# Ledger of designs, part 19: VHH binders against Peroxide stress-activated histidine kinase mak1 (mak1)

Target 1, 123 residues: Peroxide stress-activated histidine kinase mak1 (mak1), of Schizosaccharomyces pombe (q9p7q7r1507to1629)
Amino acid sequence: SVLLAEDNIINIKVISRYLERIGVKFKVTMDGLQCVEEWKREKPNFYSLILMDLQMPVMDGYQACNEIRKYELENDYPKVPIVALSANALPHVVLSCKDSGFDSYLAKPITLQHLSLIISGIL
Short names: E, the ipSAE of ESMFold2; O, the ipSAE of ESMFold2 at other seeds; V2, 0.75 times the mean of E and O plus 0.25 times the DockQ between their complexes.

## First folded at step 15 (VHH; framework vhh_7z1x_3)

Design p1 (from n1 with W100Y; at its last look DockQ between E and O 0.90; V2 from the best seeds 0.00; counts 0 for: pae O 3.8 > 2)
Fold by ESMFold2, look of step 15:
Order: sequence, then structure tokens, then C-alpha cells
Structure p1 (fold): chain B 123 residues (1-123), chain A 122 residues (1-122)
Amino acid sequence: as target 1 above (123 residues)
Amino acid sequence: QVQLVETGGGLVQPGGSLRLSCTASGFTFSEYAMNWVRQAPGKGLEWLSGISGSGGSTEYADSVKGRFTISRDNAKNTLYLQMNSLQPDDTAVYFCAKDYSDEIEPGDFDYWGQGTQVTVSS
């Protein structure tokens, strides 16, 4: 199952339709706090991938990723793949993603082809 | 095989006008609704307008209603966006997007163009 953290209504619709066409189960959360809480609520490995927007209200994607990585370390949990969704690929954004514990990133707008490749690499 | 190619972007002064084109290939153009979407620097996607496969129905986001006009020429496989009264906030990359069906549904897109830059400044 895929966990999507995204606050932009159009991007939620676009990515949700992609996930449906790929044929994977998913859940949408609209901020970083909701994402962290939903991930914690389920058992380890329930979510095979987190797609995490970097810019979100309440808790941004960097903070959410950090929280998840800390929780994994403290509880000796397996590392869930977390892919950042970014409006751009500027060098400081790429470096910040690496420092926060993201596994990869995708520049918006996300395409079905790019998303399919990411998901195929995880299965 | 599906290709969408946007053209017509550029630099324009506030209050100016610009017409974007999107040339489609690799599918039966008239069977699908088409849309314009933009992304301003550092911002999320914003759906602007859609037009049904036949061209008989159009929809607009409130932010552009009255200033932008969507149209299509099914004989030329081309989608258009006429943009009037442009302001600095309209600065963005503009994408055309193919709907999954002949009816307009914002966000329900399977193919995108590469985008064309529109800059409104000075």
C-alpha cells in the first residue's frame, strides 16, 4: 500500500488516478503530521512507499521524513522508502532531501511513467 | 506515441495578451477533453480551463474566468488558450493535459505536454 502526503487538490487527483491505473492501494493525507500519524497507526511494512510533498501545512515533508526516520531508529523498524515530491530540483532542495532521509525525489508535475518506475523498483 | 507540444509562451508586459497553442498527435483528438494547467515558480499545480472533446462545453477556474478563453480546432489537432489582461501573478509554466474521457474533469489527465513559459513582468 502507498501513502501519499500532498495538500494540493489537483496534484492529489492526478497522483490518485495514476495509482489507480497502476493498480496499487493507497491512502491520502493532507499534511506531514497526518502522514506521520497514519504511518505509525499501521504495522511496520503495511506501507511499501511514502510519496511525500516537501511543502505542506502543519508539518512539512522534511520534518515528517525526519520524524519517521527517528521513529524507525528508536524502534528498530525497517526503513520505509520515502520519495520526496518537489516543485523543483534545485541543488539546495536535493541536498536537503538527502539530509532529511529521503530515498529519492520526483519533480512535479509527476508523470505516470516516472511514478510507475518508482513503484516497480520497490515491488 | 501520444505527444502534446505547447507553443506561444514568452515575455509580455502587464495588461498584455498572449495565445498559447498545443498540438496533439498519437490519439483521436476529438474523442478527449483537453485542459490547461499552470505551475508558477515554487508553487503547486493550478487547473485553469477545460474543453470537451467536441468543443461544445468549456469550464474555467475562477482565477481566470473572463480573462482566458479556451478553444480547439479538431481538424488541426490543436488546443488554444487566449490569455488577456495578463498580470505578474500569471507568470508560470503552462501545460496542456489530455483527459481520460471526452468530458471535463480537472485532475483526470493521462498525458502532459512539456510546458511553455509565460513571463509577465515590467
Scores: ipSAE 0.315, ipTM 0.679, lowest interface PAE 3.4, mean pLDDT 87
Fold by ESMFold2 at other seeds, look of step 15:
Structure p1 (fold): chain B 123 residues (1-123), chain A 122 residues (1-122)
Amino acid sequence: as target 1 above (123 residues)
Amino acid sequence: QVQLVETGGGLVQPGGSLRLSCTASGFTFSEYAMNWVRQAPGKGLEWLSGISGSGGSTEYADSVKGRFTISRDNAKNTLYLQMNSLQPDDTAVYFCAKDYSDEIEPGDFDYWGQGTQVTVSS
């Protein structure tokens, strides 16, 4: 199951339609805090992938990713794949993603082909 | 093989105008609604306008209503956006997006163009 953290309603609809066409189950959360809490509420490995927008209200994607990685270390959990969703792929954004513990990133607008490739490589 | 190519972006001063074009190939253009969407630096996608497959219906976001006009020429497989009274906060990459059907549904897109940059600056 895929966990999507995204606060923009157009992006949510676009990505949701892509996930439906790829044929994967998913759940949507609208900020980083909701994402972290939803991931914690389920058993380890329930979500096989997190798609995480970098800019969100309450808790941004960098903080959310860091919280998940910290929780995994403290509880000896397996490392969930986390893919950043970014408005751009500028070098400082890519570096910040690596520093926060993201496994990869996708630049918006996200295409079905790019999302399919990411999911095929993980799932 | 669906392809959408935007052109017509550029630098314009506040109060100015631009006309964007989107040339479509690889599908029957007249059977699908088309949309314009923009993405300002560091911001999410914003749907601006849509037009039905026949061109008989148009819709606009409140932020651009009265300033922007969507149109299409089905004989040329081309979508247009006339943008008037441009302001600095209209600065963004502008994308055309193909709907899954002939009716306008913001966010329900299957194909995107590469985008064209519009910069509104003194």
Scores: ipSAE 0.277, ipTM 0.659, lowest interface PAE 3.8, mean pLDDT 87
ESMFold2 (binder alone), look of step 15: mean pLDDT 88; pTM 0.891

Design p2 (from n1 with E59Y; at its last look DockQ between E and O 0.90; V2 from the best seeds 0.00; counts 0 for: pae E 5.0 > 2)
Fold by ESMFold2 at other seeds, look of step 15:
Order: structure tokens, then sequence, then C-alpha cells
Structure p2 (fold): chain B 123 residues (1-123), chain A 122 residues (1-122)
């Protein structure tokens, strides 16, 4: 199952439609805190991928990713794939994603082709 | 392969006007709803307007209603957005987006253009 953290209604619809077309199960959370709490609520490996927008209210994507990575270390959990959803691929954004523990990124607007490739590499 | 190419962006003064075009290829243009969407610096996607395949139905987000006009020329496979009374807050990359169907549903898109930059400043 895929966990999507995104607060923009249009982005949610776009990505949700893509996930439906790919044929994967998913759940949507509206901020980084909800994402971390939902991920913790399920057993390890229940979510096989987290798609995480970098800018969200309450807790941004960088903070949320860092919280998940710390929780995994503290509990000896396997590392869940976390893919950043970013407005651009500028070098400083890419470096910040790596420093926060993201595995990869998708630049907006996200295409079905790029999302499919990411998911196929995980499934 | 489906292609959407936006043109007509540029720098314009506040209160000015621009007309954006989106040339479509690789599908039967008249069978699908088309949309304009923008992404301002540091913001998420904002749906602006949609038009049915025939052009008989048009819809607008409140933020642009009365200032923007969507239209299409199915003989030229071209979607248009006439933008009037532009403000600095309209500064964004503007994308055309193909709907999955003839029904306008914001966010239900299968293909995008690469976008055209619109900058509104003195």
Amino acid sequence: as target 1 above (123 residues)
Amino acid sequence: QVQLVETGGGLVQPGGSLRLSCTASGFTFSEYAMNWVRQAPGKGLEWLSGISGSGGSTYYADSVKGRFTISRDNAKNTLYLQMNSLQPDDTAVYFCAKDWSDEIEPGDFDYWGQGTQVTVSS
C-alpha cells in the first residue's frame, strides 16, 4: 500500500488518479504529522512507499521524513522507501532531500510515466 | 505520443493582458476536456479553467472568473487562455492539461504540457 502526504487538493486528485491507474492501494494524509502518525499506526512494511510533499502545514516533508528515519533507527525497523514530491529539482533541494533521508524525488508536475517507474522499482 | 505545447507566456505589467496557446497532438483533441492549471513559485498546483471537448461548457476557478477566458479551436487542435487584468499574484508557470475524458474534473488529467512562464511585474 502507498502512503501519500499532500495538502494541495489538486495534487491529491492528480496523484490519486495516477495511483488508481497503476492499480495500487493508497491512503492520503494532509500534513507531515498525519503522515508520520499513520505510518506508525500500521505494522512495519504495511506501506511499501511513502510519497511525501516537501511543503505541508503543521510538519513539512523534511521534518516528517526525518521523524520516520529516527523512528526506524530507534525501533530497528526496515527503511521504508520515501520519495519527495518537489516543486523543482534545483541542486540545493536535491541535497536537502538526501540530508533528510529521502530515497528519491519526483519534480512537479508529476507524470504518470515517472510515478509508474518509481512504483515498478519498489514492487 | 500525446504532446501538449504551451506558448504565449512572458513579462507583462500589472493590469496587462496575455493570450496563452496550447497546441495538442497525438490524440483526437475534440473528444477530451482541456484545462489550464498554474503553479506559482513555492505554491502547489491551482486549477484555473476547463472546457469540454466541443467547447460548449466552460468552467472557472473563482480566483480568475471574469478575468480569464478559456476557448478552443478544434480545427487547429489548439486550446487558448485569454488573461486580462493581470496582477503580480498571477505570476506562475501555466500548464495545459488533458482530461481523461470529455467531463471537466479538476485534477483528473492524464497528460501535461511543459508549461509557459508568465511574470507580472513592473
Scores: ipSAE 0.296, ipTM 0.689, lowest interface PAE 3.8, mean pLDDT 88
Fold by ESMFold2, look of step 15:
Structure p2 (fold): chain B 123 residues (1-123), chain A 122 residues (1-122)
Amino acid sequence: as target 1 above (123 residues)
Amino acid sequence: QVQLVETGGGLVQPGGSLRLSCTASGFTFSEYAMNWVRQAPGKGLEWLSGISGSGGSTYYADSVKGRFTISRDNAKNTLYLQMNSLQPDDTAVYFCAKDWSDEIEPGDFDYWGQGTQVTVSS
């Protein structure tokens, strides 16, 4: 199952339709805190991919990723693939994503083609 | 293969006008609703306007009502956005987006163009 963390209603609908077209099950959360708590609530392997927007209310994507990585180390969990959803692919954004523990990134607006490639490499 | 290509962006002064075009191929254009969406620097997507396949129904976000006009020419497979009274906060990349159906619903898109930059600055 895929966990989507995104606060923009249009992005949520776009990405949800893509996930439906690809044929994967998913759940949507609307901020970083909801994402971290939902991920913790389930068993370690329940979500096989997290799509996480970098800019969200309450807890942003960088903070949420850090929390998940800390929790994984603390509990000896396997590293879940986390893909950043970014407004751009500028070098400083890419570096910040790697420093926060993201595995990859997708630039917005996200296309079905790019999302399919990410999912094919994981699921 | 579905393709959408936006053109007509550029630099304009506040109060100016631009007309954007989106040329479509790879699908029966008249069977689908079409939309304009923009993304300002550092912001999420904002749906602006939608038009039914026939052109008989149009819808606008409150932020652009009265200033922007959506239209289409089904004989030319082209979607248009006439933008008047442009202001600096209209600066964004503008995308055309194909709906999955003839039902206009913001965010219910399957294909996008690569976008055209509109910059409003003095």
Scores: ipSAE 0.191, ipTM 0.604, lowest interface PAE 5.0, mean pLDDT 87
ESMFold2 (binder alone), look of step 15: mean pLDDT 85; pTM 0.860

Design p3 (from n1 with G50A; at its last look DockQ between E and O 0.89; V2 from the best seeds 0.00; counts 0 for: pae E 6.2 > 2)
Fold by ESMFold2, look of step 15:
Structure p3 (fold): chain B 123 residues (1-123), chain A 122 residues (1-122)
Amino acid sequence: as target 1 above (123 residues)
Amino acid sequence: QVQLVETGGGLVQPGGSLRLSCTASGFTFSEYAMNWVRQAPGKGLEWLSAISGSGGSTEYADSVKGRFTISRDNAKNTLYLQMNSLQPDDTAVYFCAKDWSDEIEPGDFDYWGQGTQVTVSS
């Protein structure tokens, strides 16, 4: 199951249609805090992938990723794949994502082809 | 291969106008609804407008009604956006997007252009 953290209604619709077409189960949360709390609510490995927007209200994607990684270390949990959704692919954004604990990134606008490739590499 | 190429962006003064174009290839243009979407700095995607395959139906987001006009020329495989009364908060990358069908449904897009930058500044 995929966990999507995204606050933009159009981007939610776009990504949801892609995930439906790929045929994967998913759940949407609308900020980083909701994402962290939803991920904690389920058993480890329930979500096989988190798609995390970097810019969100309440808790941004960098903070949310850090919180998940910290929780995994504190509880000896396996590392969930987390893919950043970013407005661009500039080198400093890529480095910031790595420093925050992201496994990969997708630049917006996200295409079905790129999302499919990321998902196939994880499954 | 499906391609969408936006042109017509640039730097414009507040209150000014621009006309954006999107040239389509690799599909039967008239069979699909087309959309304009923008992404402002630090913001997510915002749907702006859509037009049916025939051009007979149009829809607009409240934020642009009365200022922007969508149109298409099916003989030239080209989508247009006439943008009037531009303000600094219209600064964004503007994308055209192909709908999956002839029906207008914001967010149900399968192909995107590379985008054209519009900057509104004094």
Scores: ipSAE 0.109, ipTM 0.532, lowest interface PAE 6.2, mean pLDDT 85
Fold by ESMFold2 at other seeds, look of step 15:
Structure p3 (fold): chain B 123 residues (1-123), chain A 122 residues (1-122)
Amino acid sequence: as target 1 above (123 residues)
Amino acid sequence: QVQLVETGGGLVQPGGSLRLSCTASGFTFSEYAMNWVRQAPGKGLEWLSAISGSGGSTEYADSVKGRFTISRDNAKNTLYLQMNSLQPDDTAVYFCAKDWSDEIEPGDFDYWGQGTQVTVSS
């Protein structure tokens, strides 16, 4: 199952339709704090992928990723795949994602083909 | 292969006008609703307008209603957006997007163009 963290209504609809078309189960959260709390609430490995927007209210994607990685290390949990959703693919954004513990990134607008490839490579 | 190519972006002064085009190939253009969507620097996607496959129905976001006009030419496989009274906050990358069907529903897109930059600055 996939956990989506995204606060933009259009992005939520677009990505949700893609996930439905791919045939995966998913849940939506609307900020980084909700994402971290929902991921912690479930058993390890319940979510096989997190799609996380970098810019969100309350807690941004960089902070949320850092918290998940810290929690995994402190509790000896398996590393969940986390893919950043970014407004651009500039080199500094890509480097910041790697430093924060993201496994990969997708530039917006996200296409069905790119999302399918990411999911096929992870799941 | 489905392809959408936006053109017509550029630099324009506040209060000016610009016409965007989106040329479609790889599908039966007239059978699908088409959309315009934009993304301002560092912001999320904003749906702007949609037009049915025949061109008989249009919808607009409140933020652009009265200033923007969507149209299509099914003989040329081309979608248009006429933008009037442009202001600096209209600065964005503008994308055309193909709907899954001939029904207008914002967010139900299967293919996107790569976008065209519109900059409104004095």
Scores: ipSAE 0.253, ipTM 0.645, lowest interface PAE 4.1, mean pLDDT 87
ESMFold2 (binder alone), look of step 15: mean pLDDT 85; pTM 0.862

Design p4 (from n1 with E105T; at its last look DockQ between E and O 0.89; V2 from the best seeds 0.00; counts 0 for: pae O 3.3 > 2)
Fold by ESMFold2, look of step 15:
Structure p4 (fold): chain B 123 residues (1-123), chain A 122 residues (1-122)
Amino acid sequence: as target 1 above (123 residues)
Amino acid sequence: QVQLVETGGGLVQPGGSLRLSCTASGFTFSEYAMNWVRQAPGKGLEWLSGISGSGGSTEYADSVKGRFTISRDNAKNTLYLQMNSLQPDDTAVYFCAKDWSDEITPGDFDYWGQGTQVTVSS
């Protein structure tokens, strides 16, 4: 199951339609706090991938990723794949994602082909 | 293969005009609605306008209504966006997006262009 954290209504619709066409189960959350809470609510390994927008209200994607990684370390949980959704792929954004604990990134606008490749390459 | 290529971006002064073009190939252009979407630096996607496959129906976001005009030439497989009264807030990368159907459904896109940069500054 895929967990999507995104606050932009257009991007939610685009990505949700892609996930439906790929045929994977998913849930949408609209900020980083909701994402962390939803991930914690389920058992470890329930979500096999988190798609996390970097810029969100309440808690941004960097903060949310950091919270998940801290929780995994504290509880000896396996590391869930977290893919950042970014407005651009500039080197400083890529470095910040790696430092925050993201496994990879996708630049917006996200395409069906690129999302399919990421999902097929994750476990 | 589906291809969408945007052209016509550039640097303009506030109050100026630009016309963007999107040339399509690899599908029956007239059977699908087409859209313009933009992304300002560090911000999310904003849908701007859509046009039905025939060109008979158009829709606009409130932020651009009255200033931007979408049109298409199905004989040339080309989508257009006429942009008037440009302001610094219009600075963004502008994308052409193909709808899955002939009806305008913002966000229901299957193919995107690479985008063209529009910069409005003095």
Scores: ipSAE 0.358, ipTM 0.706, lowest interface PAE 3.0, mean pLDDT 88
Fold by ESMFold2 at other seeds, look of step 15:
Structure p4 (fold): chain B 123 residues (1-123), chain A 122 residues (1-122)
Amino acid sequence: as target 1 above (123 residues)
Amino acid sequence: QVQLVETGGGLVQPGGSLRLSCTASGFTFSEYAMNWVRQAPGKGLEWLSGISGSGGSTEYADSVKGRFTISRDNAKNTLYLQMNSLQPDDTAVYFCAKDWSDEITPGDFDYWGQGTQVTVSS
């Protein structure tokens, strides 16, 4: 199951339709706090991938990723793949994603081809 | 190979007008609804307008209704956006997006152009 954290209505629809066509189950949360709480609510490995927007209300993607990684370390949980959704692929954004514990990133607008490749690589 | 290429962006003064074009190839253009979407600096995607495959139906977001006009020329495989009364907050990258079907469904896109920059500034 894939966990999507995204607050933009158009992006949610776009990515949801991509995930449906790829044939994976998913759940949508609309901020970083909801994402962290939903991930904690389920058993480890229930979500095989988190797609995380970097800019969200309440808790941004960097903060949410840090919180998940901290919780995994504190509880000896396996590391869930987390892919950042970014407005751009500038070098400072790439470095910040790596430093925050993200495994990869996708630049918006997200395409079906790029999302399919990421999911295939994580399966 | 599906391609969407936006052109017509640039720098305009506040109150000015600009017409964007999107040339499509690699699919039967008239069978699909087409859309314009923009992304302002530091903001998320905003759907602006859609037009059915035949061109018989159009829809607009409230933010652009009355100022922007979507149209298409199926003989030329080209989608247009006429933008009037432009203001600084219209500054964005504008994308052409192909719907999965011939009906206008905002967010239900399978292919995107690379975008064209529109900057509204004195």
Scores: ipSAE 0.338, ipTM 0.714, lowest interface PAE 3.3, mean pLDDT 88
ESMFold2 (binder alone), look of step 15: mean pLDDT 86; pTM 0.868

Design p5 (from n1 with E31S; at its last look DockQ between E and O 0.89; V2 from the best seeds 0.00; counts 0 for: pae E 4.7 > 2)
Fold by ESMFold2, look of step 15:
Structure p5 (fold): chain B 123 residues (1-123), chain A 122 residues (1-122)
Amino acid sequence: as target 1 above (123 residues)
Amino acid sequence: QVQLVETGGGLVQPGGSLRLSCTASGFTFSSYAMNWVRQAPGKGLEWLSGISGSGGSTEYADSVKGRFTISRDNAKNTLYLQMNSLQPDDTAVYFCAKDWSDEIEPGDFDYWGQGTQVTVSS
């Protein structure tokens, strides 16, 4: 199952329709805090991938990723794949994602082909 | 192979106007709703406007209503966006997006163009 953290309603719909067409189960959360809490609520391997927007209210994607990685270390959990959703692929954004513990990123607008490749590589 | 190519972007002063074009190929253009979507630097996607396959129905986001006009020429396989009264907050990459069907549904897109940059500044 895929966990999507995204606060933009158009991005949510675009990505949700892609996930539906790929045929994977998913859950949407609208900020980083909701994402962290939803991930914690389920068993360690329930979500096989987190798609995490970098800019969100309450808790941004960098903070949320850090919280998940910290929780994994504290509880000896396996590392869940976390893919950043970014408005651009500038070098400083890429470095910030790596420093925060993201495994990779997707530049917006996200295409069905790119998302499908990410998912097939994990599942 | 579906292809969408946007043109007409550029630098414009506040209060100015631009007309964007999107040329489509690889599908029956008139059978699908078309949309304009933008992405400001560091921000998420914002749907702006849509037009039905026939051109008989249009929709606009509140942020652009009255300033932007969507149209299409099905004989030329071309989608247009006339943008008037542009302000700095309109600075973004503008994409045309193909709907999965002939009815407008924001976010229900299967193909995108590469986008064209619009910059509104002094």
Scores: ipSAE 0.198, ipTM 0.625, lowest interface PAE 4.7, mean pLDDT 87
Fold by ESMFold2 at other seeds, look of step 15:
Order: sequence, then structure tokens, then C-alpha cells
Structure p5 (fold): chain B 123 residues (1-123), chain A 122 residues (1-122)
Amino acid sequence: as target 1 above (123 residues)
Amino acid sequence: QVQLVETGGGLVQPGGSLRLSCTASGFTFSSYAMNWVRQAPGKGLEWLSGISGSGGSTEYADSVKGRFTISRDNAKNTLYLQMNSLQPDDTAVYFCAKDWSDEIEPGDFDYWGQGTQVTVSS
């Protein structure tokens, strides 16, 4: 299953329809805190991928990613793939994502082709 | 190979107008609904308007209704957006997006253009 953290309704629809066309199961959360709590609620490896927007209310994507990585270390959990969803792909944003523990990124607007490649590479 | 190319962006003063064009190739243009979507700096995507494959039905987001007009010329494979009464908060990259069917549904897109920048400032 894929866990999507995104608060923008049009982005949610776009990404959800892509995931449906790819044929993967997914769940949507609307902020970073909801994302972290939903990921913790399930068993390790239940979610094989997290797609996480960098800008979200309550807890942003950088903080949420960091919380997940800390929890994994503290509990000897496997590292879940986390892909950042970013408004741009400027080099400093890409480096900040890597430093926060993200495995990769997708620049908005997200295309079906790029999302398919990310998902195929994880499986 | 589906391709969408937006043109017509630029710098305009508040209260001004611009007309955006999106030229389509690689598919039967008249068989699909088309949409305009924008992304302001640091913001998420905002769907603005859609038009059915024939051009017989149009829909608008409340934020642009009355100021923006979507149209298409199926003989030229071109989608248009007439933008009037522009204000600084209309500053964004504007994308055309192809629906996978002839029915308008915001967010149900399979292909995007690369976008054209619209900047509204004095």
C-alpha cells in the first residue's frame, strides 16, 4: 500500500487517479502528523512507499520524514521509502530532502510517467 | 506521443488582460476535455476551468468565473484561456491539462503541458 500525505484537493485527485491507473492500493492523509500517526498505526512494511508533500499544515513534510526515520531507528524498523512532493526541483531543495531522510523527490505537477517509474523502482 | 505547448504568458499590469493558448498534438484533440490549471509561487495546484471535447460544455472555478473564458478551436488543435481583470494574485505558472475522456473532471488528467508564466505586477 502507498501512503499519500497531501493537503491540496486537486493534487490529491491527480495523484489518486494516477495510483488507481497504476493499480496500487493507497491511503490519503491531510498533514504530516496524520501521516506519521497512520504509518505508526500499521505494522512495519504495511506501507511500501510514502508520497509526502513538503508543505503541509500542523507538521510539514521535512518534520514528518524526520519523525518516521527517528521512530524506525528507535524501534529497529526497516526504512520505508519516502518520496518528497515538491513545488520545484531547485538543487538546495533536493539536498534538503536528502538530508531530512527522503529517498527521492517528484516535482509538481506530478506526471503519471514519473510516478510509475518511482513505484516500479521500489517494487 | 502526446504533446501540449502553452504560449501567451508574460508580464502585465494589474487590470490587464492576456490570452493563453495551448497547442495539442499526438491525439484526437476533439475527443477529450481540456483544462487550465495554475500554480502560484509556493502554492499548490488550482484548477481554473475545463471544456468538453466538442466545446459544448464549460466549467469554471468560482475564483475565476466572470473574469476568465475557456474556449477551443478543434480545427487548429488549440485550447485558449482569455484572462481579464488580472490582479497580482493571478501571478502563476499556467498549465493546460488533457482529461482522459471527453467529460470535464478536475484533477482527472493524463497529460500536462510545461506551463507558461503569467506575472501581474506594476
Scores: ipSAE 0.347, ipTM 0.719, lowest interface PAE 3.2, mean pLDDT 88
ESMFold2 (binder alone), look of step 15: mean pLDDT 87; pTM 0.875

Design p6 (from n1 with S52R; at its last look DockQ between E and O 0.97; V2 from the best seeds 0.00; counts 0 for: pae E 2.6 > 2)
Fold by ESMFold2 at other seeds, look of step 19:
Structure p6 (fold): chain B 123 residues (1-123), chain A 122 residues (1-122)
Amino acid sequence: as target 1 above (123 residues)
Amino acid sequence: QVQLVETGGGLVQPGGSLRLSCTASGFTFSEYAMNWVRQAPGKGLEWLSGIRGSGGSTEYADSVKGRFTISRDNAKNTLYLQMNSLQPDDTAVYFCAKDWSDEIEPGDFDYWGQGTQVTVSS
């Protein structure tokens, strides 16, 4: 199952339709805090992938990713794949994603082909 | 292979106008709703307008209604956006998006263009 953290209603609809077309189960959360809490609520490995927007209210994607990585270390959990959703792929954004513990990134707008490739390479 | 290519972006002064074009290929253009969507710096995606395959039904976001006009020429497989009374807040990358169907449903897209930059500045 895929966990999507995104607060933009258009992007949520776009990505949700892609996930439906790919044929994977998913759940949507609207900020980084909700994403972290939802991921913790389920058993390890319930979510095979997290798609995490970098810019969200309450807790942004960098903070959320860092919280998940800390929780994994503290509980000796396997590292869940986390893919950043970014408005751009500028070098400083890519570096910040690596420093926060993201495994990869996708530039918005997300295409079905790019999302399919990411999912097929992970799942 | 489906392809959407936007053109017509550029630099314009406040109050100015631009006409964007989106040339489509790889599908039966007249059978699908088409949309314009933009992304301003530091903001998320914003749906602007949609038009049914026949060209007879259009919808607009409140933010652009009265200033922007969507149209299509099915003989040329081309979607248009006429943008008038442009302001700095209209600065964004503008995308053409193909709907999955002939229904105008914001966010219900299967293919995107690469986008064209519109910059409104003095």
Scores: ipSAE 0.448, ipTM 0.769, lowest interface PAE 2.4, mean pLDDT 89
Fold by ESMFold2, look of step 17:
Order: C-alpha cells, then sequence, then structure tokens
Structure p6 (fold): chain B 123 residues (1-123), chain A 122 residues (1-122)
C-alpha cells in the first residue's frame, strides 16, 4: 500500500486518480503528524512507499520524514521509501530533502508518467 | 502524444488585464473538458475554471467569478482565460489541464501544460 500525505484537495484528487490508474492501494493523510502516526500504527512493511508533501499544516514533510527515519533506526525497522512532493527543485530544497532522509522527490504538478516511473522503480 | 502549451503570461499592474492561451495537440480537443489551475508562490493548487468541449458550459471558482472568463476555439485547438481586474494575490503560475472526460471535474485531469507565469505588482 502507498501512504499519501497531502493537504491540498486538488492535488489529493489528482494523485489519487493516478494511483487508481496504476492499480495500487493507498491511504490519504492530511498532515505530517497523521502520516507518521498512520505509518506507526501499521506493521513494518505494510506501506511500501510514502508520498510526502513538504508543506503541510501541524507537521511539515521534513519533520515527518525525520520522525520516521529516527523511529526506524531506534526500532531496527527497514527503511521505507519516502518520496517528497515539492513545489520546486531548487538546490536548497533538494539538499533539505536529502538531509531529512527522503529517497527522492517529484516536482508539482505531479504527472501520471512520473509517478508511474517512481512506483515501477520501487516494485 | 498529448501536449498543452500555455502562453500570454507576464507582468501587469494591479487592476490590469491579461489573456492566457493554451494550445492543445495529440487528442480530439472538442471532446474533452478543459480547465485552468494556478499555483501561487508557496501555495497549493487552486482550480479556477472549466469549460466543456462544446464551449457551451462553464464553471468558475468563487475567487475568480466576474473577473475571469474561460473560452475555447475548437477550430484552433486553443483554450483561453481572459483575466480582468488583476490583483497582487493573482500572482501565480497558471496551468492548462485536460479533463479525463467531457465533464468539468476539478482535479480529474490526465495532462498538464508547463505553465505560464503571471505577476501582478506595482
Amino acid sequence: as target 1 above (123 residues)
Amino acid sequence: QVQLVETGGGLVQPGGSLRLSCTASGFTFSEYAMNWVRQAPGKGLEWLSGIRGSGGSTEYADSVKGRFTISRDNAKNTLYLQMNSLQPDDTAVYFCAKDWSDEIEPGDFDYWGQGTQVTVSS
């Protein structure tokens, strides 16, 4: 299953439609805290990919990614693939994603082709 | 291959007007609803307007009603957005988006343009 963390209603619908076309199961959470708690709630490896928007209320994507990576290290969990959803690919954004523990990033607006390639590479 | 190309963005003073164009290729343009969506700096996507393939049915977000007019020319495979009474908070990248069908459904898009920048400042 894929875990989507996104608070923008239009982007949620766009990405959800893409995931349905690709044929994968997914769950949507509306902020970073909900994302971290939902990921912790399930057994290890239940989610095979997290799509994480960088800008969210309550807890942003950088914070959420850090929390997940810390929890994985402390509990000897496997590293879940986390892909950042970013408004841009400026060098400082790319560096911040790497420092926070993201595996990759996608620039918005997300296309079906780009999302499909990312998911295929993980499978 | 479906392509959508936006043009017509630029710098305009508050109260000014711009017309955006989106040229489409790679599909039967008249059979699909088309949409305009924008993304302001540091903000999420905002759906603005949609128009059915025939051009006879349009919808608008409340934020742009009365100021923006969507239209299309099916002979030229071109979608338009006439933007009047522009204000600084209209500053954004504006995207053309193709609906999966002929129904106007915000967010139900399969193809996007690359976007055109609109900047409103004095």
Scores: ipSAE 0.413, ipTM 0.752, lowest interface PAE 2.5, mean pLDDT 89
ESMFold2, look of step 15: ipSAE 0.409; ipTM 0.752
ESMFold2 (binder alone), look of step 15: mean pLDDT 87; pTM 0.886
ESMFold2 at other seeds, look of step 15: ipSAE 0.442; ipTM 0.770
ESMFold2, look of step 16: ipSAE 0.391; ipTM 0.743
ESMFold2 (binder alone), look of step 16: mean pLDDT 87; pTM 0.885
ESMFold2 at other seeds, look of step 16: ipSAE 0.434; ipTM 0.761
ESMFold2 (binder alone), look of step 17: mean pLDDT 87; pTM 0.883
ESMFold2 at other seeds, look of step 17: ipSAE 0.427; ipTM 0.754
ESMFold2, look of step 18: ipSAE 0.405; ipTM 0.747
ESMFold2 (binder alone), look of step 18: mean pLDDT 87; pTM 0.887
ESMFold2 at other seeds, look of step 18: ipSAE 0.368; ipTM 0.726
ESMFold2, look of step 19: ipSAE 0.393; ipTM 0.737
ESMFold2 (binder alone), look of step 19: mean pLDDT 87; pTM 0.884

